# VHH binders against Malonyl-S-ACP:biotin-protein carboxyltransferase MADC (madC): the designs that were tried, part 4

Target 1, 317 residues: Malonyl-S-ACP:biotin-protein carboxyltransferase MADC (madC), of Malonomonas rubra (o06926)
Amino acid sequence: AKWTELQDKSFLEATARERAVGIVDEGTFTEFCGPFDKIYSPHLPLMGEAIEYDDGLVAGVGKIGKKPIFVISQEGRFIGGSIGEVSGAKMVKTIQLASDLYEEMVSEKPDLPEEMRPAVVISFETGGVRLHEANAGLLAHAEVMDQIQNCRGRVPIISLIGSRVGCFGGMGFVAAATDVIIMSQFGRLGLTGPEVIEQEMGKDEFDASDRALVYRTTGGKHKYIIGDCNYLAADSIRSFRETTTAVLQKPMEEIETFRRIGSMEKIKEQIELVKLSVSLKPKDSMDVWAHAGNENPESLINMTLDEFLAQAKRLKA

## First folded at step 7 (VHH; framework vhh_8dlx_2)

Design q24A (from b3 with S54A)
Fold by ESMFold2-Fast, scan of step 7:
Structure q24A (fold): chain B 317 residues (1-317), chain A 124 residues (1-124)
Amino acid sequence: as target 1 above (317 residues)
Amino acid sequence: EVQLVESGGGVVQPGRSLRLSCAASGFTFSSYYMHWVRQAPGKGLEWIGYIYHAGRTFYNPSLKSLVTISRDDSTNTLYLQMNSLRAEDTAIYYCAKGTPLYEALTKGRSFDYWGKGTLVTVSS
């Protein structure tokens, strides 16, 4: 079957739609605004870009077991995955639908088993706000944050970061606000683009054109060591699906403890990372890896995921 | 090789507190879920709780108010603090190595290695 073949596909190389279809159970994904819906931002034609029916974002609902899963999957092939008016509204509405379903189900059956309550999964592939629609994109980021806040303790939200474009800008902050972050070693996560980092630190400190350096500082291995992601998955739809499934089977009280931000304890951890940056003055992720207790940090770069997870010492654990 | 050595057991009066220790070696202690399990005389194993990321814990609901699990990753030591001990807390207490913290495959109640245990007798 096509879905079984899709499971072995690279998550990095997959399309947004393939990630959405593959993360949920076979045959269960229903897309809200499919290819036949002619929804697009009125600003797109003025950019000289091709108009796409889904405005670079796939949204829908499927199941994992008995649990309804609301899926948001960003597409980097469409204007670098940037968030505009239509794509932003779709993201907000999808999270809102999950919380609305939760309220409806629990009001009808207050003792509804946790395994039947909805969850949200977001596959990120974006550099942030679409400049041609900046005001609408910024509003969408704020509204997504409001919906995430509304879901806390009610609807778990899982972030998947394994795409080529990664998760940067305002969407990096959005991902940090979700309950759980799952990355592949090829995924990238940051609150600022490489150009901003280069400008602030200067080219002698950080060269944005050096892909290996960018990968090391924003990549899954580094984010895992410093505690910016909760789990590492292999680069396959199957690995992301299995990790997501296992996380969603955990008690809600445990899931809530994984958030990168949203509690005083997490804020204190962020402050300690800032203090470390000031005192250590790292020029490369390997300086931080050495500080975490990894005696041969360079060897970690080329390790397989299994080797890395068995050997790597985390800054936070 | 993996070793888990429990200590701190003994005879203790009802109503008192006791702290058990477990010294771990042979694996990267800080990277694993760690559990406490006990077995009362003539009964099966009873899971007490586990400890995971950043010292966070999850307990058996029937024991939650009576115990605290903590860890010291710098000394590879797991602790179980027990308060208001009663006769029914008499048991052999085991620490157990769970799954790696980076794996989401288990719900934190699976483990592959445990120590020989330490006996706690609550007697008036």
Scores: ipSAE 0.000, ipTM 0.290, lowest interface PAE 13.0, mean pLDDT 77

Design q24K (from b3 with S54K)
Fold by ESMFold2-Fast, scan of step 7:
Structure q24K (fold): chain B 317 residues (1-317), chain A 124 residues (1-124)
Amino acid sequence: as target 1 above (317 residues)
Amino acid sequence: EVQLVESGGGVVQPGRSLRLSCAASGFTFSSYYMHWVRQAPGKGLEWIGYIYHKGRTFYNPSLKSLVTISRDDSTNTLYLQMNSLRAEDTAIYYCAKGTPLYEALTKGRSFDYWGKGTLVTVSS
């Protein structure tokens, strides 16, 4: 597709490859181990699953200005976006390459300009571990977490959550460890899939088939109000690209302050949210929005992004 | 009750190899990162490395040529293999319980329980 048409595409409806190509500057994306390389997990034929040569994960490098951007874009259309051996290894390798490039660059120029600092962007679309490869999937999650930790203070990692499948399970933990989370109102983020929440709480408390309830509790507006995402973007590749670009223009020291997990202040924030959950016992995201100071929480549901950002009140730690 | 008991220390000549063991009990050993840390006399703590799923390891870059960490989940035992020992490697070596594999994000390389240590003396 032509660049302008690609930029205007719904982020929610885009393919993983379209998200990867569109997030970086036009013509700069180079894919690692693409479908033409015919690389796939050896476990898939044994499971009777369809073979995809990219194993449901697009990885590569491009640029935003002078900044090298290592892109990981998960594809929910392939086995629900689950992470297996090959896809997991691709994530680990991509983050490691960004870290290695940073070390190479600072070894040559210790006074590396911020505008040239490598970054990682991860577009999430997965429920987590691929059950048919559970050990490899769990290992991949652990190795990705190690690479993210290795990047702290050196290479910023930005999470994009705006896909249909969302970001659940073990990959929710991975997203929480990144420096910045950008969501659209249609993105979904959680540690537990909606069906597991329904099973634990019962349908009277949480009905997984109630799309409105699910989107209110795991969606971008709710995550923004409780501080679980840093920025909201409109549902377009352009909006995610512009938001990502703006974040990456900030110095590394500032970007680190946005991290959800990994600092004492963020830990205190999480403790306060747990305390609120215990004391308030919210049945719906609306209860939390009211507690945050929104006088008519129901009105926020149908607001445009601009209206919401102008009016919504966030929880204070 | 979490217990970590190091063994295998002693006096060893420069250039030789030594393997330390750590017997773990009181927790699900296979579900945790495990670390080795050492402290030379009069010096601060020096992190050696850790091991996690499927024998995967990460080492302090300054020590990676000297050491290999391994684990046996069936016997709840952690090992540290040291090669080409130098006088500078004289230290008390500690086994440490790290984060649960699923919680590495929040704690990274931090650890909450240590053994009493085993002394390794490298001398001619």
Scores: ipSAE 0.000, ipTM 0.122, lowest interface PAE 19.2, mean pLDDT 76

Design q24R (from b3 with S54R)
Fold by ESMFold2-Fast, scan of step 7:
Structure q24R (fold): chain B 317 residues (1-317), chain A 124 residues (1-124)
Amino acid sequence: as target 1 above (317 residues)
Amino acid sequence: EVQLVESGGGVVQPGRSLRLSCAASGFTFSSYYMHWVRQAPGKGLEWIGYIYHRGRTFYNPSLKSLVTISRDDSTNTLYLQMNSLRAEDTAIYYCAKGTPLYEALTKGRSFDYWGKGTLVTVSS
């Protein structure tokens, strides 16, 4: 059974297409502009690089139950997962399509059940912008942020971070702007609390270069304990699919309370975490885990997901 | 052993307010969704609402203007504040232990333990 094999596949080792196909219900994924459509950045031939027609990003739509799911899945095997002109435009358009579908559906039936309303899922695997396309890549990050803002309270956006390359650079801010972050312990997120505060308040009010150690570790267990990721999934497509499904069953009002960026409450929370980090002066993540109430922090490293979730203590706001 | 003990019920006049309490023990109270549910005489169970991450709440839309749910994690106590009580609010009120706040699988209104309930009678 090929579907069962796909579901049991490591999320970390899966391809972008395998993650996209596997996160939605079997047979429901329809890809936008796949390799057969032969789209690519005009800048790649000028740089003498190999051309991959899908520009390292799989985008499409499928279903989880009755819910339309717009999927964006980044591919780290293409130029290190860097964001270019074509891949950036595909992300923007995919989120716009979800928002447009929402508007159409709700205008026709305002009381449409939440389980039938669209959602967006983004599987991150990127180290940042392509240098030879830097201006187009930076513009794409801004445009993606605008589309995410436009979806708030309307279309939930879920971040999946469990790929080999992880989520770094400007895409860290994009992930922080989504409603929910789901990580595996092998996921890597380069976002820091100081950088989130700087993004919301501006550099003159807060400079992220003055950052505490607690924010420097990128792994899923650490991000979970400090509150920078909302849920942990095991390293399988099945676990990410099941966690995503469970999250999407929550009311929209509950889902949007999980985001890292979006309200004065969230900013105050990040400021309190920074104050804690400065006063604690931790030497490594174990000091932070101990401060959170974990009496034997070392034991958490090798715990199974179920044991970790049952025993780990999280930092209070 | 999980225990949930409701209190604060009794007879109350229409239009008045009443606050119910639920004392929890045997589990890490602060790590769970907590629910209030009621059952009027001869009727089925009616879900009232839940409280989750950071004291945030979600209510049955039919009851939103009538109730407020809160929690005190330092004393392992759940509260239900009810205002403008009506005769049809007469019911046994239960607190219920929901899913863990940060568990991978959450099924909305699912509960695994209930208290014995406290009776609220709205009369005259």
Scores: ipSAE 0.000, ipTM 0.343, lowest interface PAE 13.6, mean pLDDT 78

Design q24Y (from b3 with S54Y)
Fold by ESMFold2-Fast, scan of step 7:
Structure q24Y (fold): chain B 317 residues (1-317), chain A 124 residues (1-124)
Amino acid sequence: as target 1 above (317 residues)
Amino acid sequence: EVQLVESGGGVVQPGRSLRLSCAASGFTFSSYYMHWVRQAPGKGLEWIGYIYHYGRTFYNPSLKSLVTISRDDSTNTLYLQMNSLRAEDTAIYYCAKGTPLYEALTKGRSFDYWGKGTLVTVSS
């Protein structure tokens, strides 16, 4: 069965299209502005860059049960997943379509059943703004944030972070503004890339080539312990799909409580975690894990997901 | 049941052109990557190129100027147009079904069904 093969595929190794198709129910994904539409940024050929007709971003709609799911899946293989004019417009329009559908449904049925409520799922794989189109890329980030704001309390938005490139820069802020963040241990999330951290701190303090260190500081286990992601999934399309499905079965009011940026209390919590990080002068995440109450922090690094979740103690602000 | 039936092979003189056809049935032809592959006597398989959903094509760089792949979705037929044929083009030519559009970019040249092939002999 091809569906079973797709479901068992590593989320990390999957393409953006495979992630999009696999996250929704079999046979339900319909792609918007796909490669056959031949839509691309005109600035890329002028700069001598190769083009892709989907502009490195898969967008579409499918279903999980009765729930319409608007999917955005970034492709790191195309210019590091960077956001430009075409890809940015696709993100904005896809979120807007979900919001518009919700308004249409509520207008017809004011007491909309939860299982029918539209949702947005974004699979991140990007370093941020595409420099060839910096103005359009920056505008797109702002417009995406505006659409996310329009969805609050109405359309849940779920972030999936498990790709090779991860979610950095301006898109890190976008992910933080969504309702729920699901990561694998191999996913990476931050406001800056590992290379920038190495440059700032020096290799003796932070070595970007040390994969274990990078995963400890930007990876899912660390983000889970400090509260920067809500759920951990195993590295498979199946696990991300099952975790997403479970989250989306929750009432909208409960989903809103998971948001990192969206309330003063969440902002205060983040400020306290930053203050704690500075005061502890941690060399890496192990010092923070010890402060959270883990007596042998290094043992957590090699644990399976189930072992980790059973034993890990989370930081309390 | 998936079926791929190649036709159009035969003996052709050097420098001439030839068009091969592949009749497909048993699947939604327009939703799949379709490939042409050849095997010369005593040699390994050589990938020629593929065509996908919008008629967009990609070719083996060594063959790009010599071949054109096209399809007719209304008749579920795949074509390979070959120009300026040389003796080294003598081979059995196979039509191959690729993966569905959503997988094919990841796997590139992955195929799950092949036709029986059609022999092309370039000889004076």
Scores: ipSAE 0.000, ipTM 0.110, lowest interface PAE 19.9, mean pLDDT 77

Design q26K (from b3 with R56K)
Fold by ESMFold2-Fast, scan of step 7:
Structure q26K (fold): chain B 317 residues (1-317), chain A 124 residues (1-124)
Amino acid sequence: as target 1 above (317 residues)
Amino acid sequence: EVQLVESGGGVVQPGRSLRLSCAASGFTFSSYYMHWVRQAPGKGLEWIGYIYHSGKTFYNPSLKSLVTISRDDSTNTLYLQMNSLRAEDTAIYYCAKGTPLYEALTKGRSFDYWGKGTLVTVSS
């Protein structure tokens, strides 16, 4: 019953652990714990220990149907979701374990059905590197990128961005390297946080306390129309779970076409969008929506998700 | 009827090399990843490493420079090569049939069967 209640909970307001438990099938989530120095001993360190401290990152494995799902869920309530030595090592190890399971399963049964092969789901909630552990945090970002590269074509990696803190800094690059990005309208994604943009441009040009402006420039609707996220989900654990499930039912070949990085055609699309943005100098998503042919861009802000998706299909770049 | 029989142990001089073998029967050896584990006198179990059926290996970082795990699927045999042996390497060495990784991760066990072990004594 508690898992059923979790399904209707706001994804934005949920804890990292609630997002992890709710994204996979009821009763299937098993949480991992382990310090960085044990990262190369995957079997024995994960055996039956009651470690309680998670360093602001929940990691584990569960199932969606027959598919093993390795879950990484960042917690913004702990030092702004910043990535340090322990949290970074847990993220790296979780992706590596998914790759290891893939190798084990496919070696035993090369014709193993797609729906039984492992996948990774990452729920982002981070401002970036933990400053007092900056070297370890930077190393962790690099190692996560290496693990993502190792998974390409083998283990799909899905990004979920719907938390209040959002996904900024180095983790914005990490999310761009995953196969699929799913956002809610309240999710935030970017390389630079809104407070830093305000510092550079001044409050008159960009007021970080203007929530509407921030969501028009980093939010899910904006990212969807410019092609920086692949799917929009409603603000509930259920909606993110259902969207993730639908994506993971697609063939790996189709999932690979959604990547922002690693495809020559996607690289060309990004270059063209950069050229277009330089020439048009759009101020926020309303300018982009207008350019894409919407005659009443301000109406998009007040649309329901279903209304927005119907209209946005006409506007997608 | 799963059987794992370790061999190749004995007394060996410090600084020398030794190769242990594990003969597997009663299951499709080529379909399972295999582990090596050791237990020194009066100590707990120490995991050495494992090898996937693809040949890919993972080692305990403390031992990685000193050991190599390999397999021969045509003879159903698992090997542990140890180099630069030290007194601290004195232990009973076990091979173990790997529990499927997903099951190990969710139920907290890495092996579903292991042998009786072979004693290695590093002594001059």
Scores: ipSAE 0.296, ipTM 0.590, lowest interface PAE 2.9, mean pLDDT 77

Design q26Q (from b3 with R56Q)
Fold by ESMFold2-Fast, scan of step 7:
Structure q26Q (fold): chain B 317 residues (1-317), chain A 124 residues (1-124)
Amino acid sequence: as target 1 above (317 residues)
Amino acid sequence: EVQLVESGGGVVQPGRSLRLSCAASGFTFSSYYMHWVRQAPGKGLEWIGYIYHSGQTFYNPSLKSLVTISRDDSTNTLYLQMNSLRAEDTAIYYCAKGTPLYEALTKGRSFDYWGKGTLVTVSS
């Protein structure tokens, strides 16, 4: 339960709680237990006592340096990481708390340095909506999207995708709406460009039923080349933590430029990439990698992360 | 610097309602959890409840059906609405300055400053 040993653990094989504890500075993670309105006070014994929630999602707050980090870490071992009523509510409330803290801190000190302002980190491990709670799960996706919108320009939200289950279904759209996506080469993201466009524009403007092949490949190197993730990390808690830390040191205006969707310019870029895939008619990811300017695409598969990042050519990102 | 001034107390008949007010100054009121606490004659302090800027409240379970806490951040005022008053509600009522959100989430909700109180007497 040593934090230093945890740093070298595979991100892919880690539990949700291990990812949450390890992504923030040693000893700083405080897990939210029970409903937020029942959190206890050690000063007054008659205040409500916390109870443990275990509905497939770990939520809490810690620090990276002086920056408060609100952590949402999904657990694939619990019903394949599917989103239900309780886990969805925890996710919504955690993002809302980060926004509330931002408002509080800026009201107290309008010139508060950026390194002291809150951020959100979401470690995805989900196949989507929990079927026996489908309506509640679908509503939770919409409510999470609303909270992400409320954070724009104020609280950066970073997606971590490196878990065994990956990030699939409606949560792919949620990840696309965050400011930054960090993946490992073993991470899986089930994001379809046409579906992202349909979500933003509506079926009357764009029908996603005619899917572009280029968007169906889920691995981190492919997502990096086509611009569906911003950064690659090695498969360790340390690498995700260090990459997250580096990203959070960037100015907010730079972080906002990484967002995959959320503006008309970004939507137009997605549409152009879909048009390219239709005209190119790629038969696999190697064709896409070659089109991006990689003369020997197969050599990229076995490169170390550092070799890959030095040599790989990207489509628009 | 920090000041909390309670008002609205007095003698009230059983079964009636009463609203207490607390005027706050000297700190960024909207950034703090605010509490109401009372002390009946010859007894210790009894915590009533808290409220945050968002309107989120939590009450002592023994009092939840009898009280409502609200706040007006534009006027730096905290309120305690009491309904169906009983003789046992006779007490000095204190407004208390709590903690900011991050401290509440990581160290729990406590309070460090309170006013002089306002006496509520419920006769017979």
Scores: ipSAE 0.440, ipTM 0.725, lowest interface PAE 2.3, mean pLDDT 80

Design q26Y (from b3 with R56Y)
Fold by ESMFold2-Fast, scan of step 7:
Structure q26Y (fold): chain B 317 residues (1-317), chain A 124 residues (1-124)
Amino acid sequence: as target 1 above (317 residues)
Amino acid sequence: EVQLVESGGGVVQPGRSLRLSCAASGFTFSSYYMHWVRQAPGKGLEWIGYIYHSGYTFYNPSLKSLVTISRDDSTNTLYLQMNSLRAEDTAIYYCAKGTPLYEALTKGRSFDYWGKGTLVTVSS
């Protein structure tokens, strides 16, 4: 597919590879193959086994302007996007490579311009750990978290949540640890899947088959109103690319202020959300939207992105 | 200008170990990823592996258990440690200045400078 036509494709309907190719500048995405070596010439044989790394996750590097972008794009069509040994190792190594490149660049040029600073973009599409590889998957989650922590203040990490499966389980925690979360209204984010919520609260209180209810509680509009999502993008590769590009033009010091627990103010916001849940006991996102000052919460559900951003009131700390 | 000088080759008995060195000059060595490649008599070039600034190494899977690449940025020196040498390891060994990791991964291209090589002969 041509890159220009790819820009107008639904982010929700796109494949992991299409998201990766489309988020970076045209012609710049190179996928990692075999043992992370992709070196060849007329005088050197191609190295590695590409198929060993195709475990439901696309990883590679491209650029946006002068900025190297290390891309991790999860594929929900492969075992529901679950994290196994190979896919987990690819995530860890990709983030390590970005960190290592940053150190290399800074050692060469201590006054490294922001526009040349490496960044990581993770497109999430996962329901959690792969059952048959649980130990390796859990270890991978921990190692990914360690690499994210190692990048703080050095390499910005941007989460994209707009895929069909969404971002649940341990990967929800991973996303919360990144610097910026960009969602579409069709993206879903949470620490538990809709089926788990149904079991805990009962079908009368939360019905997993009610897609409107699920999108209201885990969807981008709700996460934006409560501050769990920094930016909303339309459901297109172009919109996610443009939003990501705008964020990455900011200095690192500004980007890290968007992190959920990056400051005292963010901690205060989390405390207030806990207090609100105790006093209000909301059963639907619309209860929280009303509390945030939205007079007709139901009207927000069907608003276009532009209308929503212009009218929606966010929860006050 | 850029110079890479390999050393440490020679005749070595099968089953023994050998360490090769590559002295680099004319560029900021600590900022570049470095490679080792070899060429056996009558055969094409075979990539051995590379090392980047942080000390991370990537090896040709067929050679992974037999070699270790390391570097000393204070002396601008690249090393290749070889173990359990066999007659088929007889080759001219070259160090090569690669592009930065980002460039190598995005372009997948040939190296921009090579040394003259050092001959390793494995014989009884």
Scores: ipSAE 0.006, ipTM 0.225, lowest interface PAE 9.5, mean pLDDT 75

Design q27K (from b3 with T57K)
Fold by ESMFold2-Fast, scan of step 7:
Structure q27K (fold): chain B 317 residues (1-317), chain A 124 residues (1-124)
Amino acid sequence: as target 1 above (317 residues)
Amino acid sequence: EVQLVESGGGVVQPGRSLRLSCAASGFTFSSYYMHWVRQAPGKGLEWIGYIYHSGRKFYNPSLKSLVTISRDDSTNTLYLQMNSLRAEDTAIYYCAKGTPLYEALTKGRSFDYWGKGTLVTVSS
């Protein structure tokens, strides 16, 4: 009943908690409400309850089929979704728990079926670092990146970008480091890994500060055409859930090939796409769409998702 | 049959260090997180900490500076290192097998099997 109604709700307009509850199977979401160490204490009731501050981020675990899904859902209604000390620590710990569960399962059954492999789903809704906690927020971004690196090839991490606030700043780099990015046309994603690319390739080959070398549009249709987003979903919890479920049915080896940042080959592909954007000097996204092979790019703007997916041509790196 | 056998207790003088061991059998030790818990005479259980299968550790904040938990998966052994022992550390020390991580996270069960304990008496 409530979960069924939630499926039809706009992903854009949903709360962080609604997105988390709706993305996993009905009745399976358990939110982490206390410090993680307290969850396992047999003495917790006698030591008193520790309240884990919400701090604009919902974290928990649920299921999709047999697959444990660790959910991180950012809340844009709380200081624009900005990342602070508590919310950053929750992200780090949640990803670490998914990695820990994977190790436990593989230790018990080395030939682990794909349908039982744990996964992480991150619903982004953030403008970046919380200014009054800037040092803690920046440290949290680095620690999240480290945990994502630890999951590569082991635990798939899927980014959902369909919120009103979008995914910008340091969290754009975090999203680029995940295995799969799913966006709606209303999702917004900006500053996707150029500083990471500069760090790994060297400034002489890629200057992240050069405005001409960064992508100028943030929308889901544009990100799909240029390959910065792997899948598009309609603006409903159901569509994001169904797309996520379909992706998670794929072998880990296939899932990791979708990653935009994480290998030298993927970084080189990203640089080539940036070079193409610089060469075209597009005045709007339609110039890029035309170059991708779309003969009537203006018509794509008003298409439904299904029409767009049937007709759109994507750039090849 | 799951078995947990603690050892290394005894009478120890204040200020000394002591290392407790827990020998595990009857399950895939490397796949489970493990707990240390103690019970002082006439008191309730006090959780000391746990160690994940990955080696990541969590401690009771009141005991963090006193203890170190470690594991050796090749010998199915859990360890508790205690330093600067005080009279208040006199207790029976138990090791316990954690529930499977997903069950612990969703059902709130911390552990399902534990040993008979080993007595540590801090006395001069």
Scores: ipSAE 0.559, ipTM 0.732, lowest interface PAE 1.1, mean pLDDT 80

